# Designs tried in a protein design chat: VH-VL binders against Proteasome subunit beta type-11 (Psmb11). Part 49

Target 1, 253 residues: Proteasome subunit beta type-11 (Psmb11), of Mus musculus (Mouse) (q8bg41)
Amino acid sequence: TTTLAFRFRHGVIAAADTRSSCGSYVACPASRKVIPVHQRLLGTTSGTSADCATWYRVLRRELRLRELREGQLPSVAGTAKLLAAMMSCYRGLDLCVATALCGWDHSGPALFYVYSDGTCLQGDIFSVGSGSPYAYGVLDRGYHYDMTIQEAYTLARCAVAHATHRDAYSGGSVDLFHVRESGWEYVSRSDACVLYRELQKARSLEQELEAKACGIYPEPATPQGARECKELFVEQEEVTPEDCAIIMKTETM
Short names: E, the ipSAE of ESMFold2; O, the ipSAE of OpenDDE; V2, 0.75 times the mean of E and O plus 0.25 times the DockQ between their complexes.

## First folded at step 19 (VH-VL; framework fv_zagotenemab)

Design d02 (from b04 with heavy chain D102S; at its last look DockQ between E and O 0.53; V2 from the best seeds 0.00; counts 0 for: pae E 2.2 > 2)
Fold by OpenDDE, look of step 19:
Structure d02 (fold): chain C 253 residues (1-253), chain A 120 residues (1-120), chain B 112 residues (1-112)
Amino acid sequence: as target 1 above (253 residues)
Amino acid sequence: EVQLVQSGAEVKKPGESLKISCKGSGYSFTSYWIGWVRQMPGKGLEWMGIIYPGDSYTKYEKNFKGQVTISADKSISTAYLQWSSLKASDTAMYYCARLEYSEGWYFDLWGQGTLVTVSS
Amino acid sequence: EIVLTQSPGTLSLSPGERATLSCRSSQSLVWSEGDTYLHWYQQKPGQAPRLLIYEVSNRATGIPDRFSGSGSGTDFTLTISRLEPEDFAVYYCLQSTRYPYTFGGGTKVEIK
């Protein structure tokens, strides 16, 4: 699995491969790994597909319940915290779920990493799954906050395509989503192998053009300093035992 | 049988207080939200508010906040709608309804309605 | 607040005819992909409303197959394929996609 999300000036991009692994078998039907939670919220999923789907179903239910009670749309941060709290209640179960939750709320575009152990982190770039190390390698080279929409799409496609080329557990197609102020939109699905080949060709052409143009040495642009990713540790609000009881009661109906 | 049974029709004068009831049976009363819906004569349906009998959490719609009180007694599986001082404009049919969840919320069970007439 | 507009206000038809009722929302009723929370209710004279259709196209328990719901986004339709005498009533749509949840104004189906 390869999923990624990153925040930029024009919102949040989410992308994922579609290869599903069924135990020891790599050849499972295509799975959707970017899951709509709300019109303004997307979650990427890594882990057992059935488990991920279940968590998002429960999450949606809880969000609907909160909406009924509080009369407000879910915030990205609130949703991430809720998901983290829910997962934390099931600590000890061999659940391995990693999620990048992204969206746009009143505070603007936001991105969170949520893990089955209850970890919840806010950040600008997240990748989850077996292909994530490869995706990060591409993202770290190309990412900047002021990217154009087209640059962001290209970067996301490139990162997933490269990851699928190297990771045996990633492949199929690349799904691309864009979270805007108006909500998330599905941008495209592309064959990962075709996309990788196209990207390689494009790079080769660029290198050839640069080599031809490098008769004139442009001065190396000084790398502007890596702004320190302030890991905002979202303090785990102690889920009271009462909150866990509400979650269990809703599953038995 | 799963049902909601409401109290009988009421005829009152302006300024009087009133409390009408909605009793649930055949299901776990504390596990479902109960809503109240007003229907003025010859008019459509208006959501008034909702209560969760399990913990008595109550929410009012904007137009009805401060105008009515919604409550529940889980021991007898009964929800209530109450006015401290009735107005002629409160003349309407009032329905209680059970809110069900299936991906979203909808009313799946209705009481038979309580007609409230407020006249001088 | 989402406003639901039902049309027509009154529909005059004979038994056996097809009825088509419209409910239009001021905003999209899509919560998430595949999740749209529009519901239809029937109210006969002197009776409480009854659930007909939930979530656009699902028939409630005990509802005849002549009733069907369809639509997406902002446009929704209730269809009665062949009107029976007992189907002459007022029909309401309800949205529960966004709080506050709201009813439409209703469509009266009356005998011609």
Scores: ipSAE 0.819, ipTM 0.922, lowest interface PAE 0.7, mean pLDDT 90
Fold by ESMFold2, look of step 19:
Structure d02 (fold): chain C 253 residues (1-253), chain A 120 residues (1-120), chain B 112 residues (1-112)
Amino acid sequence: as target 1 above (253 residues)
Amino acid sequence: EVQLVQSGAEVKKPGESLKISCKGSGYSFTSYWIGWVRQMPGKGLEWMGIIYPGDSYTKYEKNFKGQVTISADKSISTAYLQWSSLKASDTAMYYCARLEYSEGWYFDLWGQGTLVTVSS
Amino acid sequence: EIVLTQSPGTLSLSPGERATLSCRSSQSLVWSEGDTYLHWYQQKPGQAPRLLIYEVSNRATGIPDRFSGSGSGTDFTLTISRLEPEDFAVYYCLQSTRYPYTFGGGTKVEIK
């Protein structure tokens, strides 16, 4: 599994592979690892698809109840805190190890990771899954906040396609989503093998042109190594009794 | 059986007060929103407001804000719709309804209705 | 607030005929992908409304399969494939996507 998300000037990008494990008589269809929560908010999956879908369904219900009382949906940060509280109260039931919430609220584009232990972290770049070290290698080289939309799409596609080439548990297609101020958009689903071959051809041409301009042939490409995650600026947040009581009340329904 | 049972029909004169009831049974009364709906004779349905009996939080539709009071007594699983001074234009059928939101998001349970007639 | 416009106001048909009722919303009723909160109710004289269809196309428990719903976004349809004598009533659409929740004006299905 390879999922990634990053925040930039024009919103938040979420992308993922579609590889799914099958243990049945017939092959399962490609899985969807980026799931809409509401119009301006997406979530990723890093555990079983069924468990994550159930948790997002419960989250959507809670968001609707808060919207009914307060007249507007919570911020991305508020939603991340709510999800963290839900996970913390029911740790033994959660098969998702981490999720990324990608959205746009009054503060602009926002990106949070929520961990199954109940903590949440704000950041500009996150990748999760067995393929994430390979995705981080590409992201760390190419990311800057002021990217154009097309640069961001290319970066996301490249990062996931590279990860699907290196990671046996990632593959299929690359799903790409873009969260703007007006809401999320499903941009594309592209074959990962085709993308990888096209990126390799473009990279080889660039290296050839650079070698001619420099007069020195490049060394053979070296695989990108694992990179440390970016420093996070949001400390862990503990579940309040109020959050837990709200969750218990709604779950008994 | 899960049900909402409303108080009986009322015949009143303008200026009189009235409080009609909606009693829930067979389910956790404090766990669901209750809405009130007016249907004037020969006309359609219109929402008046909603209440969450668990903490008595209420919201009123704009045309009914200040015109009626919605309340609940969770100790007897009952919601109320109340007028301090009835008008002839309050003549209508009034329904209470439960919002189901664990699956879907619709009003699944309705009271039988309370006919209120206000005439001089 | 979201306005629901039902058409026609009255639909005069004979038993056995197909009825098609329309509900148009002033705004999209999609809350999120897969969540469109448009519902259909039936009301007979002197009775409370009865839920027929929820979330556009799902039949409520005990509702005959001659009732079906369809549509998306702002345009929705209730279809009764073959009218039975008990189907002559007033039908309302209700949206619960955005508070305040609102009903359409109703469509009366009556014997021709």
Scores: ipSAE 0.555, ipTM 0.810, lowest interface PAE 2.2, mean pLDDT 82
ESMFold2 (binder alone), look of step 19: mean pLDDT 92; pTM 0.945

Design d03 (from b04 with heavy chain G35E K59R, light chain R98K; at its last look DockQ between E and O 0.59; V2 from the best seeds 0.00; counts 0 for: pae E 2.3 > 2)
Fold by OpenDDE, look of step 19:
Structure d03 (fold): chain C 253 residues (1-253), chain A 120 residues (1-120), chain B 112 residues (1-112)
Amino acid sequence: as target 1 above (253 residues)
Amino acid sequence: EVQLVQSGAEVKKPGESLKISCKGSGYSFTSYWIEWVRQMPGKGLEWMGIIYPGDSYTRYEKNFKGQVTISADKSISTAYLQWSSLKASDTAMYYCARLEYDEGWYFDLWGQGTLVTVSS
Amino acid sequence: EIVLTQSPGTLSLSPGERATLSCRSSQSLVWSEGDTYLHWYQQKPGQAPRLLIYEVSNRATGIPDRFSGSGSGTDFTLTISRLEPEDFAVYYCLQSTKYPYTFGGGTKVEIK
């Protein structure tokens, strides 16, 4: 799994791969790993699909109940705290769920990391899942708060596509969402392999253009062969809790 | 058996008070919302209000606010609809219904209805 | 307040015919993606309403396959593929997306 979200000037981008595993085989139909929580709230999910779906179902129910009772939509922070509190009650269960909760409320765009142990962190960049280290590698190089919408979309696509290329547990398509003030929007679904190839080509072209601009004629890089997206039938090794190790850049509050 | 059982038909005069009941059985009464619905003779269904018996949170439709009182006694798994002073226009069938909120937000269980007739 | 408009008010059909009932909402009934709280009820004379369809397209327990619901946003349809004699009743749509909850005016399906 590869999911990511980052906050920027124009809201929050959320993106995820769609590869799902059924039992011992990574051959399940495409799963949606970016889950609508509310019209203004999205959650990314890593962990067992069933567990994640259940938590978000319960979260939605609770949010709805609060909305009906209080007449106000919960804040992103409030929602994150609620989710964290809910999960914390089940700490004794081998539940490994990591989520990035993002949205837009009265305070503006916000992004939180929530983990099944009750951890709740606010931040600007989160990636969750087995592909997250690869995604962070791309995000850390390209992320800046003032990026354009197009740059943000490209960055998110690139990060997930790169992660799916390297992570055996990630693949399928790349779902891209944009949380705006008006609510979240579904931007696109793209084949991860195709997207990766396109991004590689674009990068090569940019490098060529830069090289030309610098008067450096790069020797034509021999087209390294289209490495076939080998459907790696990865046996579901038991995701040990260690594999859920989200490299949290602990911004020390 | 999971059911809502309402009190029997009522014949009243204008100005009289009335309290009808809806008793839940076969489920956790305090875990589900109870709705009240009015149906005037030959007319459609009208949502009146809702109560959560667990904490007695109540909300009314604006036209029924101040006209009726919705309450619940969780100790006996019973919801109530009450009038302080009945009008002829209150003549109707009154239903209680349970709100399912886990699988959806719909009325999944209905009482059999209580006919209230208000005549001089 | 969300107003639900049902049409037609009366539908006269024979057993075996297809019935199509419409419910239109004045506002979107989508609370969140995948959560649209429009429901259909059947009421026979002298009886309490019975749940037919919940959340646009889900059949309630014990409801025959001839009943189906569809729609999105503001437009919803209940379809009875082949009317049985027991299907002649009044049908109501209900929204529970926002307070106040509201019913449609109902569609009476009567025998021709």
Scores: ipSAE 0.616, ipTM 0.809, lowest interface PAE 1.1, mean pLDDT 89
Fold by ESMFold2, look of step 19:
Structure d03 (fold): chain C 253 residues (1-253), chain A 120 residues (1-120), chain B 112 residues (1-112)
Amino acid sequence: as target 1 above (253 residues)
Amino acid sequence: EVQLVQSGAEVKKPGESLKISCKGSGYSFTSYWIEWVRQMPGKGLEWMGIIYPGDSYTRYEKNFKGQVTISADKSISTAYLQWSSLKASDTAMYYCARLEYDEGWYFDLWGQGTLVTVSS
Amino acid sequence: EIVLTQSPGTLSLSPGERATLSCRSSQSLVWSEGDTYLHWYQQKPGQAPRLLIYEVSNRATGIPDRFSGSGSGTDFTLTISRLEPEDFAVYYCLQSTKYPYTFGGGTKVEIK
């Protein structure tokens, strides 16, 4: 499973793979990994589909009860705190290890991480699931707060597609959601294999163009004492090292 | 058996006070909201307000706010609707109902109704 | 406050006929994707209302399959495919999407 979310100038992006966690069992239906909570709030899943469906149903019910009492829905922060409290109180039932809440309220775009131990963190970037280390590698390289909408969509698609290539438990398609002030929208579902192949072609083209522009010449032989000049042209390495840190970015850009 | 049982019909004069009851049984009374619904003779249903018996928190539809009082006594699993001074226009059938909110958010359990007649 | 407008006010039909009742909301009744809290109730003289349909299209327990609901957003329909003598009653829609909860004005289905 690979899920990610990040906050940027134009809202919050949420993306995930679509590989079914129960696809080996005939009775287990495929499940979504980015789930609407209400019109301006999405959540991600990181556990079994049954556990996550239960938590979101309970969360929606509690949000409705609070709306009945207060006349308005809680903020994204308030919702994250509520979910964290609920998960902490029901630890014995919890196979949903971590969730990212992606929303827009009166304070603007908001992103919170909620972990099964009751931890609730605000941040600009979160990735969750077995594929998250690979997704973070792409996100850390390409993220900045001032991305255009299309740059943000491309980054999210690339991050999930790379994760599906590396992580045996991620795959299928890439679901992409965008939370704006007006609410969330489902932007696209793209085949992860097709996206990965397109990324590979774009990377190869970029490397070819860079190589043609780089005029590295071998150092001429030096009669009295030569030191060898190393070639600066580098072939594509099979492995891109990924930063091991899960990093919350709280600053703009 | 899961049910709501309301108090019997009332005949009153204008200016009198009245408190009618709705007793829940067969379920956890403090875990569900109770609503009151008015039906004037020959007319439709009107939602009046709601109470959470666990802490007695109430909300009223705007036309009924200040006209009636909704309350509950959780020790005897009973919700109340009361008037401090009845008017002839209060003549109606009054229902209590339980809000099902685990799924669906609808009134799943209704009392039998209490007919209130206010006449001189 | 959300206003529910039911039409027609009265529907005069014979047993065996198809009844179509309309409920239109002044605002969308969608709380979130898949959660539209529009419900239908039946009331016979001298009785409390009875739930027929919840969340637009789900039949309540014990409700025969001649009753069906449909619609989305602001426009909703209750259909009785073949009227039985016991179906002559008043029908109300109720919304519980937004406080305060509100009923429609009712549609009386009566013998022609």
Scores: ipSAE 0.522, ipTM 0.780, lowest interface PAE 2.3, mean pLDDT 82
ESMFold2 (binder alone), look of step 19: mean pLDDT 91; pTM 0.929

Design d04 (from b04 with light chain R98K Y99W; at its last look DockQ between E and O 0.42; V2 from the best seeds 0.66)
Fold by OpenDDE, look of step 19:
Structure d04 (fold): chain C 253 residues (1-253), chain A 120 residues (1-120), chain B 112 residues (1-112)
Amino acid sequence: as target 1 above (253 residues)
Amino acid sequence: EVQLVQSGAEVKKPGESLKISCKGSGYSFTSYWIGWVRQMPGKGLEWMGIIYPGDSYTKYEKNFKGQVTISADKSISTAYLQWSSLKASDTAMYYCARLEYDEGWYFDLWGQGTLVTVSS
Amino acid sequence: EIVLTQSPGTLSLSPGERATLSCRSSQSLVWSEGDTYLHWYQQKPGQAPRLLIYEVSNRATGIPDRFSGSGSGTDFTLTISRLEPEDFAVYYCLQSTKWPYTFGGGTKVEIK
C-alpha cells in the first residue's frame, strides 16, 4: 500500500494506489484507499481494508451524531482527535491502521496522521503504507507549500507511481484527490505503470533540456531553509470510559 | 410490538397549559431519539424538536424554541411535549416519531398523533 | 436551511396509472460520496405518516415493490409504478443531510 497526503496553498492533495493485498494473495480486487468521510473530509488508509472501512464507518456515525447534537460537524482537528480517541479504546486489538485525515474547515486546509494506537499528529506531509518510504523520497524533493495545483498533482502522481514501482505491495492505479474549500474533488485515476513510464520520459526530456541549457552558466539557486515541522502534540483529552460504551452497544442489535 | 402511543385528543382554551405524551414500547427507548412533528389543519409536516431519552439532550427547531418544552421520562419510556400558554395558532395534530440511524437519520416509527384544539 | 420543493402540489390519477412525484432540494443533499439523506413518507387521510423510502432508494419494511425512489444531488423522484386504491395519499420528502432537517410541502395524489 502507498498512500500520501500533503497540504499546500490550494488545499490538500490525497493520493493512493489501488492494489489490494488479501493476506498472501495478490489477486484481490482493486481497493479504494482514499475514503470520503464528508464532502470536506478525506481519509487515506493503510492496513487491512476491512478494518479501515469499519473505522471510517464508525467515524461517520460519530460525526453524524455530533452533527445532530451540536448542529455542526467537527473541525478537521476535532475529527482527527475523535478518530484517535476511538482507536485508542481498542488498543488491545491487533489493529494496525494508519490513516491520513485531511480536509478543509474554518481554519483552512488541514492534515492529520492518525494511528491505531491513538497517535494523532498534525503535519504538512504524510505517507502511510509499505510504499511510504519511497513516496517520502519523492515528496521531500519536490514539496513546497506554494506549489501550483498542477505541480501538486504531478508530485502526488509521481510519488505514488514511484512507490508502486518499487513496493511489491503497491500497484494498480493511482487515485488522486484534491481537497478544496468547496470540498474534496476526485481528480483522476491513472494506471500506475503507465504513469511511471510517462514520468520517466518527462524527466529524461527535462534532463536533456537542462543539459542543453547548462551550456549557459545559470547561478545556483540558494536552497531555501527547511522550516522545522513543529510537532503539535494534540493533548489526548481523557475519553471517559462512558464514551467508549456508546460505540459498542450499537453493534449488537 | 414496536410502537409509539400518544395521549388522547385535547381541547383547550387560549392561555391554558398543556402536556401531551408519547410512550414507546417494544424497543430500547433510551437508545433512540424522539422527535415531535406538528401538522396544522390541511398543512404539511413541521418538525419541532428532538430529544434523546438516554440523557435528555434536547434540540429545538428555531421556530419552536421557547414556544414549547420537550422532555422525557426514561423510567416509563415516555416523551412529552408541553406548552405553558396555548394559543389558537397551536391548533394542530402533533406526532411523535422515532429517529433511526442507517448511515443517516430518518423517522421510522410514528405515533398515532394527538389532536390539540385551542378555541375560545 | 435547505428548502425542499415538491411538485406537483396535486396529482390526479386513476387506479392503475403510474405516478411520478418530484422533490427538489435548494442545495445538494450529498453528505459524502454514496450518502444522500432524502426520505419519502406517505400519509393517508386521518393517519400518521409512514416511511416509504429511506436514503433515496431503499424501501422500508413492508413497502410494496411498486414504490421506488431515485435521484441524486438536488433532484429526487418517487415513483408508483401502478397506483392502487390505497395509494391515494399525501407524500412528503424529508432531508436529513444538513441541520436543520426539513420536510417538503407534500404532493397530494388524488383520484381523478
Scores: ipSAE 0.748, ipTM 0.884, lowest interface PAE 0.9, mean pLDDT 89
Fold by ESMFold2, look of step 19:
Structure d04 (fold): chain C 253 residues (1-253), chain A 120 residues (1-120), chain B 112 residues (1-112)
Amino acid sequence: as target 1 above (253 residues)
Amino acid sequence: EVQLVQSGAEVKKPGESLKISCKGSGYSFTSYWIGWVRQMPGKGLEWMGIIYPGDSYTKYEKNFKGQVTISADKSISTAYLQWSSLKASDTAMYYCARLEYDEGWYFDLWGQGTLVTVSS
Amino acid sequence: EIVLTQSPGTLSLSPGERATLSCRSSQSLVWSEGDTYLHWYQQKPGQAPRLLIYEVSNRATGIPDRFSGSGSGTDFTLTISRLEPEDFAVYYCLQSTKWPYTFGGGTKVEIK
């Protein structure tokens, strides 16, 4: 399982793989590991979808009761504290081991880690699951708070796709969610193997174009029909003197 | 038998006080919200307010706030609706209803109704 | 406050005909994904309301399959596929998404 979430200028990103823990049986559906709690709040999970679905039903009921009494939903921080308290008291409900709550309230974008021992931490980046070390490697190198939306989507997809390639317990597709001020939206579900291959293909083209700019390789014919691609990387149609100047300008030793 | 049983019909004069009851049986009374609904003769249904009998927390619809009092006595599993001074416009059928909030947030159980007639 | 507008006000039909009742909300009734708190009740003369449909499309226990609900967001429909003599009553929609909870004005289904 690989789940991640990070907070940035335009909100909170949540992403996860879809591999089911039902083993190799073909009839088992892909699991959903990013779960809507309400219009402005998502939760991630490290457990099976069935166990978490029951738990999130209980959480939503408690949130509706709070809304009825108080006139508004708790903040993301308030919800994180509630969930931590519930996890500490409600051991018989088969609680998830760890979760990240991703939301936007009057305090702006908010991200909290909640663990079943009662731990409740605020942060900018969390990854959970067997694939999380690989996801953190990608996130630590590429994350900055001021990312554009497209940069954030690419980072999240890349982090999960790399984790699914390395971690035997992660796989399937990459689910991507974005929490904005207006609420969360489900951005995409993309095949993890396809994403990983497109990442490797784009790096190969980058190396080829860099070599052309430095004069190391012969000039091969370029693929003319691949100008638009998935959001992972841009494929070049033809190298030009302007493209060579751009590459040389941005080249790093 | 799971039920809500309301007190009987009332005939009153303007200015009199009145307290009508709604007794819950066959379930955990303190675990469910109870709401009160008015239906004026020939008219539709309108919420008056709700109460959680476990702690007596009460919430009123704005047009009834200050006009009626909603209360509960959890020791006898009974909710109440009361007026300190009745008006002729209070002539209506009054229902109590139980909120089911674990399985869909709807009112699943209704009392039989209490007809209140206020006339001089 | 969320206003529910039911139409038509009165529907005059014969047994065996299809009845289609509309309920429109002034605001979306979606609380969260998969949770839309719009319900339908039946009230016969001299009786308390009876739950028919909860959360848009789920039939309550003991309700015949000729009753069905549909819709999303702000527009909802109750359908009675073949009217029986016992179905002539007033039908109300109720929202419980946001306090104060509100009923529609009702649709009276009567024998033509």
Scores: ipSAE 0.719, ipTM 0.883, lowest interface PAE 1.1, mean pLDDT 83
ESMFold2 (binder alone), look of step 19: mean pLDDT 90; pTM 0.919

